# VH-VL binders against Translin-1 (tsn1), part 33

Target 1, 220 residues: Translin-1 (tsn1), of Schizosaccharomyces pombe (q9p7v3)
Amino acid sequence: MNKSIFIQLQDQIDKEHSIREKLTAEVDLLDEKLRVLQLLLANCEQNLENQEEILEALEIIKSKTRGLAELASNFPYYKYNGVWDRSIQKVVYLYLLASWTGRLDKSLRPTYSLLSLSEVGQILQVPVFPEESTFHLSIEQYLHAVLSLCSELARQSVNSVISGNYHIPFEALNTIQKVHSSFQVLSLKNDSLRRHFDGLKYDLKRSEDVVYDLRIHKLV
Short names: E, the ipSAE of ESMFold2; O, the ipSAE of OpenDDE; V2, 0.75 times the mean of E and O plus 0.25 times the DockQ between their complexes.

## First folded at step 20 (VH-VL; framework fv_tezepelumab)

Design d1 (from c1 with heavy chain A105G; at its last look DockQ between E and O 0.76; V2 from the best seeds 0.00; counts 0 for: pae E 6.5 > 2)
Fold by ESMFold2, look of step 20:
Structure d1 (fold): chain C 220 residues (1-220), chain A 122 residues (1-122), chain B 108 residues (1-108)
Amino acid sequence: as target 1 above (220 residues)
Amino acid sequence: QMQLVESGGGVVQPGRSLRLSCAASGFTFSDYYMHWVRQAPGKGLEWVAEIWHDGSNKKYADSVKGRFTITRDNSKNTLNLQMNSLRAEDTAVYYCAREGWDFEGYYYFDYWGQGTMVTVSS
Amino acid sequence: SYVLTQPPSVSVAPGQTARITCGGNNIGEKDVHWYQQKPGQAPVLVVYYDSDRPSWIPERFSGSNSGNTATLTISRGEAGDEADYYCQVWDSSSNHVVFGGGTKLTVL
């Protein structure tokens, strides 16, 4: 056998391992900050004084996401994207939630709307739909993030009633309904995305029930 | 209260057939993906089959493909496993399991039945 | 076919921390779920998505997943934790669910 062939194969195995270790270390640091922001946003309606913490976490996550993007862009995207795929879904999800709830800036004014994939890319300063196979936010990451947002909006709908914010359940229902209708026109052939979408009916039903209860008791 | 109750286990000879049933209650059965998982005596867990919430898609472990058929009847809240051409290696406790869901996803089993024993022996 | 490797057994003293590993090629890119099975009982979900916990599972149970190893950690181990523990993933290339071989935890 030609030993130079096997030396070349071993060199590639070592290189791939080293690359994955570097990417994984960066993703682990990002994940630490994602956990912090997720906790802050889960309670944000009931805790308006935490806005400085939220803005700090958003900026740190943006910085770490750009750092990951720069590192990852030196390598073939589809060979390594599994390392960061779930963490980037969560980045997108938390930015969608921050925007919807009015926590993306100092205004504290909910938008009650979805950032587009393009808008998330611009905010994070990370590519979307690149011509080259380089680091980017994928359509699948965004779609999973939108579905996760709907689940969280259904959950927060109850909290908003308890806090006396009776308009938020209607805005949550409106968002979830639009997402549900929009996904029905998609041809979802990916098993994981299809399963995620199949669960959206729970979020829709839960959100509908909150609105129905408000109307029955004449609170709106 | 949520329940998953398996039935239909027993002792059969190799080459014969057996049909397992799983009765679901306490949740909206038609919303969930369902699975069969088995455990041979003294061995670990082995995934057997999956069926989508509406029955439109099914997946099987290689060891049972072509011999086992998973089905569901959402009007009766039942999951079934038809096992044909049984072999000694199919001897196991068979569990039905519900696939969980949340905003993070799926592919985990949040509820299990207590299992039914299938013994394939001469 | 994707393979998950667990040690056959782990022993800890009461009150000490047990760590049960689940090895797999690039398992850090997958979502890892953990089940507890006591003798004569069905499995029970204890950790899912690497580190999330059902509401009925004590906080003493935690998980992590990075690189080629996922770990279930049981703090302040007690006799009631004696059980078999299984890790599980879904493998996208085969569309199959895969379990580890199981680890018997003994609290002495």
Scores: ipSAE 0.175, ipTM 0.698, lowest interface PAE 6.5, mean pLDDT 88
Fold by OpenDDE, look of step 20:
Structure d1 (fold): chain C 220 residues (1-220), chain A 122 residues (1-122), chain B 108 residues (1-108)
Amino acid sequence: as target 1 above (220 residues)
Amino acid sequence: QMQLVESGGGVVQPGRSLRLSCAASGFTFSDYYMHWVRQAPGKGLEWVAEIWHDGSNKKYADSVKGRFTITRDNSKNTLNLQMNSLRAEDTAVYYCAREGWDFEGYYYFDYWGQGTMVTVSS
Amino acid sequence: SYVLTQPPSVSVAPGQTARITCGGNNIGEKDVHWYQQKPGQAPVLVVYYDSDRPSWIPERFSGSNSGNTATLTISRGEAGDEADYYCQVWDSSSNHVVFGGGTKLTVL
């Protein structure tokens, strides 16, 4: 056996490691900004005064995401996507949430609807091509993000009641119901996505309970 | 309150079989993925098996694959572990654990039983 | 198989900060969960998803995860914190749950 083969393999390992480190560094920066935006969007209905900060965070995240996309485009997508999948999923989630709650722009008008994957791609100016071997927003990332949104909506529905915003629970329930129905027709092959989807039942129940409680107490 | 209670542990000889059970209460059992985790005396935690909420999927550690079978009865809120061809290295406290989840869509063990001791000895 | 490496023991004086590490290849790309186990008791979740904490767990417990190392930090260590601590991940390649070897924390 030629020992040179092992040297070549080690070189390749080192190169791959270097690439991962570079990507990780960018993702870490992105994650820091994501945490900021997540906190800002945690109680969207309670504080409209933070809209400027939200818009700034959104722009920074967009910029960081695009930067990551450019860097990642130099490497095979499916070899390194593990480095950014979670973070990109969170990016998509936060943009969905911002849009749903009307915090995506200066209009401050909630849409109570879901951005499509294509729309998210357009907003972020990132490709949406699952067949591409370069950086793109994947269907799986989007679906995870949608499920995360549902969980957040369920959570916020409870908080909105405390704040006296009694319309939010109904909108949340409507969205979660639609998502639930839509996912049921999907042939999911990814185990993690299946697991995440299974959790949606709980979110749906939570939202239903909130709405039922509102009705029982004649608050709506 | 949520509770998991293991039973069925005991002393058995190598090659024998043992069936463990975990009784769940205080939550909707059928909504949760369940696991068995064991711990040999003075050793660390070792994942043993996983079963999906509806029993549609099962996973095993390599160390027990082909010998152990994880099952559940959602109508009785019960998780089971059939252990066949037991070996000395299977000696451990066996815990049933509920898999939790949140917004991230990933899972952790949020509730554990008290454990049941299984001793495999000649 | 994916392996998590923990130091077998960590010692800290009361009131000081304890740090327990969990090493794994690209562990920063994974979600790390931490469990506390006191003698004769079942494990208890103390940190999940790298840095999240159950509401009933004191704020003294925190977590971080980056690169090849996850860290559980216990500030203002108390005698009651003496226990074994385990990190845990899910390995996508094997589709298995993986635990670290555990770390015995002693508060001296």
Scores: ipSAE 0.426, ipTM 0.797, lowest interface PAE 2.1, mean pLDDT 93
ESMFold2 (binder alone), look of step 20: mean pLDDT 93; pTM 0.954

Design d2 (from c1 with heavy chain F103Y; at its last look DockQ between E and O 0.95; V2 from the best seeds 0.00; counts 0 for: pae E 4.2 > 2)
Fold by OpenDDE, look of step 21:
Structure d2 (fold): chain C 220 residues (1-220), chain A 122 residues (1-122), chain B 108 residues (1-108)
Amino acid sequence: as target 1 above (220 residues)
Amino acid sequence: QMQLVESGGGVVQPGRSLRLSCAASGFTFSDYYMHWVRQAPGKGLEWVAEIWHDGSNKKYADSVKGRFTITRDNSKNTLNLQMNSLRAEDTAVYYCAREGWDYEAYYYFDYWGQGTMVTVSS
Amino acid sequence: SYVLTQPPSVSVAPGQTARITCGGNNIGEKDVHWYQQKPGQAPVLVVYYDSDRPSWIPERFSGSNSGNTATLTISRGEAGDEADYYCQVWDSSSNHVVFGGGTKLTVL
């Protein structure tokens, strides 16, 4: 073993660091746009006038995601996915939310249903499972996104009541129940995902409470 | 209002066993992952063991694997740590800690007990 | 095993901003949590998920995490802030919780 070996190792370390920096830079840009869209969708049922902004944000996020995908495709996925996993999860989540709430396009028609992973991939024009060798939307990212959606739906169900949209809590509950049932049949191997799923029961309870409250008060 | 109270600490000789207990109150115990964390005198924090909310899964630090057993009784709101084959290096204040949950946030401890001192010495 | 590195001590004058660092390989890709421990007391969570704060923790406490360094920032340092501070992560490779070595904050 000679000094040159360590120099080579340092070069590799520097290279990997450089790659991570490049990826992080793109992810940071993406995250900025995600924050914008998240704010727009947080109370979207209260204001339909922001639809143009939502569509613009969606397009920007799509573009940024595709850019990231292109960049990331140059590197081993399993080595660097930690750089973008959370952000991509959020991308998927926001698109699920946009679709659920009818904000994904100009139709303004809520679907009150979940886009599939494949559909999200098609919308974003990025690969999905089983393209594991290069950048792709993973099953885990999607499942996390679905759970995040449920949390948001539970939150928005409360807000919808305040706004007088009394049908939303029922739709939210229905979705959360379906998600809960569906996850029961999954064999989850990821501890984070398991924990996230374990939290779903709280969202379910919150959603149920909202619906029960509406019924008690004869609002529905 | 949230409270964790450890008990069972004491002085024992190497090779002996000790059982720690943590009594939980003020929250739905069965909903939370629970942990043991220890701190040797004048030293930092060291994670010891984890148990899932329903007891379905347990994890241990390498330093205690095969010697310690974490259990819980949700009907009694109690977390336990059975410590066998104790060593001098196991001397520490042992804390029971609740793993917090906040949607995307995991693996953090939002509530801790006061700790119970375990001394292993000849 | 994954290792978190903290400075052994940090000193600040009252009213000044304290910064405690936590180093780890690609720690910016992990969620970092921080705990305060005063002498003879149990640890208290002060920051979690890099920058989130429990409702009972003052806004003076904040966190950031990027690259290889997470930072706990304590603005307007008070004598009551004197304590040991620990960073903590979960390491997916070992599936273990990992603590930093702790930093003693002195307010003088």
Scores: ipSAE 0.503, ipTM 0.818, lowest interface PAE 1.6, mean pLDDT 93
Fold by ESMFold2, look of step 20:
Structure d2 (fold): chain C 220 residues (1-220), chain A 122 residues (1-122), chain B 108 residues (1-108)
Amino acid sequence: as target 1 above (220 residues)
Amino acid sequence: QMQLVESGGGVVQPGRSLRLSCAASGFTFSDYYMHWVRQAPGKGLEWVAEIWHDGSNKKYADSVKGRFTITRDNSKNTLNLQMNSLRAEDTAVYYCAREGWDYEAYYYFDYWGQGTMVTVSS
Amino acid sequence: SYVLTQPPSVSVAPGQTARITCGGNNIGEKDVHWYQQKPGQAPVLVVYYDSDRPSWIPERFSGSNSGNTATLTISRGEAGDEADYYCQVWDSSSNHVVFGGGTKLTVL
């Protein structure tokens, strides 16, 4: 029946809207915690005065990410992944930053090293290379997160000099240089990822300028 | 200090061609994705075309695809729009627009030229 | 193709808060940008990435985006805010930029 078909379509539209509302509510709660952790890590200047807060925020974010993964597994992944895509990208980024700065408990890598996508997945207990279309950390989320890390490392180089930690600008530059060279071999077909990568040269320049300034003033 | 100046607008008959130019100054033109956006008299904004910062990729609105060609010359800091087989519906002010960039924020237009008027009429 | 819907006009009294909506399916999953256009002038960016402002735009301009609605909020409206306002997104499925139809703000 024609009328019955349209009623069925409307019922499906309403169901999809309800699912998106439920997922969005969970993502909004996650985003609140992501903002807290981002501020803590942006000001972490190598002192440990906020370490307990950072560890607490990391555990809350891990718990909420796992909860979102469990909720999302009840629904078709690729239909709804747009709801959490940016937020999960931020989760990956903040774990990379926490690990790089030495603030992540049980990191799989030493300070100033870059976690792999697989290692982030292990730490969060979330799949990264699913056999089927299930909730997972995507390659694109990881690549965006790595680029966001480089931007933050360039920014933190200045603060590290102010706090007297003159080796951090060199470690930041080394990481940014490695990321820059590695990305140049990638085929970046995603329009947004290409745009994000195109901006890396400004982070590289900013990081280089800090190191150059340290050398000119004989601080290293 | 940043400037985008469009030129090449005018009155033409349907089926004819026009070439628009946009001269850029005050910023590193070759770093930026560039767009054309048009506005018919009394109407809203309509996106027309995109070109990547290095010219390696282009996108077009369906209404102009196959008739319009966006190009850039980074050595001369110019953006161009070749408009062929013009129709009355192409009558509009044409703006060149720079796509801004702010660490994961993109696809927005942070600077616009003043526009050049194209009128297609019999 | 993706469609953005704006009310044709909004009116507010001076000193009051104006809210201009931009509707779209799942627009909360997209980045929304806002432009102000005064008669005879080019558009000017006022909000980007849902809620960020260029440094030259006063903080009484703010934005939000969730669900199916993005909103531009102009606190303490003044005569200088009278203009057409457009929302805009990029749609990943078409690789096209999409504008809303525009909203004329009147401050009386």
Scores: ipSAE 0.481, ipTM 0.794, lowest interface PAE 2.9, mean pLDDT 90
ESMFold2 (binder alone), look of step 20: mean pLDDT 94; pTM 0.956
OpenDDE, look of step 20: ipSAE 0.471; ipTM 0.811
ESMFold2, look of step 21: ipSAE 0.383; ipTM 0.774
ESMFold2 (binder alone), look of step 21: mean pLDDT 94; pTM 0.957

Design d3 (from c1 with heavy chain S56D; at its last look DockQ between E and O 0.85; V2 from the best seeds 0.00; counts 0 for: pae E 3.6 > 2)
Fold by ESMFold2, look of step 20:
Structure d3 (fold): chain C 220 residues (1-220), chain A 122 residues (1-122), chain B 108 residues (1-108)
Amino acid sequence: as target 1 above (220 residues)
Amino acid sequence: QMQLVESGGGVVQPGRSLRLSCAASGFTFSDYYMHWVRQAPGKGLEWVAEIWHDGDNKKYADSVKGRFTITRDNSKNTLNLQMNSLRAEDTAVYYCAREGWDFEAYYYFDYWGQGTMVTVSS
Amino acid sequence: SYVLTQPPSVSVAPGQTARITCGGNNIGEKDVHWYQQKPGQAPVLVVYYDSDRPSWIPERFSGSNSGNTATLTISRGEAGDEADYYCQVWDSSSNHVVFGGGTKLTVL
């Protein structure tokens, strides 16, 4: 009767909760490793001795991302992708940062260059445009990650000046400017992505200010 | 000094209209998404409306949709709320709120005005 | 139609830690923000993006968010912490901002 219908609905709710708990546990393990890599990359220009640690962290993150993909493949993608969305976005972001800073072995791009979505997928061995709705890197995750890269590059420009690497602020500004112009041709209807892109002007401003300070302190 | 100053509140009869203004200073107003948030006496906060930094996109809570219109004038650093067909349930303090941003963080209100009181009574 | 549920009140002794909860279906997948409101005053942002603080907010304020519960933690509670506290999210399904009902914190 009516009670049987509600018991069946409760059973389904419990099953979905259990699935989310399993996925969340794997995402939490991934997030721990992401925090380690983010710390290593935050000052990597000043600490050249941490390269082996960075490479080890990148491999652990790749392995955990592949493990999550295998677990997630047992469940409908669009029902559960909210569980890992922010964490996979950070995976993409940290790979972009590792590549840009020259700390990613076998990167498909030279230092100070931006990996494409397809190249990130190739490096991580994760699909990017699947025919079926299976685990993959999304366009939105990649676009958010590119914008997050710009924010981090603007923040790291100050440290590069302190260490005497005056080339890095110019490369950061060049990257941010190119991202800004490239995003202007996109039709961004997603509310959160549009907000993230609109914030890029602050990264531009901070990056420009660092370059301006370099020019002012170098006489004539 | 950042400031958001609401004005235009008052006592009004049901079915009438009222227009609120919020004057902004101390920051680049045209860079920010702006919101109205209200609080009925003795009650919690209720989001009312959103307007994008350029004024081209607007969102409304279901309770006010079709009756309220959010607008902004970036040349005068003002946010406005036109309130039509007012009801007793619209009685509240109305706050002007600025949406902040930080890296990947959005949809939070980092600065608020002190509010203006709207009372709808017969 | 997303709903955030907060306890109506929480009481703590001075110097003790207060924990204010915000319940929501799968709230751990959302970004949770917290506001403090003292009587007769506008709200003030104290935590955003689950666990970040504005630079002017003391480290005693912290946040966490997992599963169906977000928590605002105020360590070493003071009389000056007495206020109403609201949690808030943005819900992508409705494109609406949603507030919790508020929690009154008292420091006895």
Scores: ipSAE 0.432, ipTM 0.785, lowest interface PAE 3.6, mean pLDDT 90
Fold by OpenDDE, look of step 20:
Structure d3 (fold): chain C 220 residues (1-220), chain A 122 residues (1-122), chain B 108 residues (1-108)
Amino acid sequence: as target 1 above (220 residues)
Amino acid sequence: QMQLVESGGGVVQPGRSLRLSCAASGFTFSDYYMHWVRQAPGKGLEWVAEIWHDGDNKKYADSVKGRFTITRDNSKNTLNLQMNSLRAEDTAVYYCAREGWDFEAYYYFDYWGQGTMVTVSS
Amino acid sequence: SYVLTQPPSVSVAPGQTARITCGGNNIGEKDVHWYQQKPGQAPVLVVYYDSDRPSWIPERFSGSNSGNTATLTISRGEAGDEADYYCQVWDSSSNHVVFGGGTKLTVL
């Protein structure tokens, strides 16, 4: 076998590494902004005065996501998606949370509902269900994000009670129940997603317990 | 208090079979993925097998595939490992381990048994 | 198969910071977990999901993961920290759990 073949292989390895480095750099920048927004949306029902910061963070994340999408579109999606999957999942999650809590826009009106994958794509101005293997929001990313939302809602339910917002636990429970029912009819192929879904049982129980406690203490 | 207790280890000749068992207590066993991990004397940790919470999915390391069978009985809070066609290289302390369950974190082991020693020698 | 590489041994003086590395191809894209094993004992989870820590593990234990290297950091090393430490990931390609070779930490 020609030694030159190995040289070509090494060149390809180096090229791939270079691409991953470039993508990682962009993802790292995105992750920094995601951390900011995550903190802002943590217990966001307690502080409506930070809405301008939230909107700014959302716009920055949108811009960074679009930038990543443009860069990533130069490369095969399924070869490099491991670089951004978790981060993009978090992007979707935070937008779901912002929408659910009424922090997505200036209205400050909670919807207590889930944005669809298509709606998230529209908001972020990134493709969903593409014909080609270019950058897109995947179904798996969206489903993970929905499950993450449920965990957060369960968490915030407890915190909302402490803050005297007794309606939040009911809305959270309703959402989690709907998600749970919806997932049960899905044929999940991804092991990670299956595991994540299994975790939903705990979130549901936690949410139910919060509502139960509110009732027995005559708070609602 | 969460506890995992392995049993069934011993000394066997090559080609023989051995069945290990792990008794779980202190948590809802049926909710957790369970694993076997082994460690040869003076060596590192080696993953052996995985079984899902309801037993509907199993995975094995290549080194034991076709020879070992992982099972569980959720009604008895028991994890088992049937080891057939044992080899000298199977000599190790065998640990049962619970896969952790925390948000998006997976494939980590938050609780381990004390281990049971399996020695395969002629 | 996916391989995790650890140094065979690391030594630190009491009160100093120990750093144990775990190398793997694009390991930064994986979730890395760490275990402590003292002689004659079962492994104990000390760090999971790159940097999360069980509540019963001291804050002296921390983790990071980026690029091709994950790192377990043990600040203010104590004699009781002397043990073998293993990194661990799940490899999606092989569908296998993979452990590093382990690092023996000595506190001198």
Scores: ipSAE 0.417, ipTM 0.792, lowest interface PAE 1.9, mean pLDDT 93
ESMFold2 (binder alone), look of step 20: mean pLDDT 93; pTM 0.953

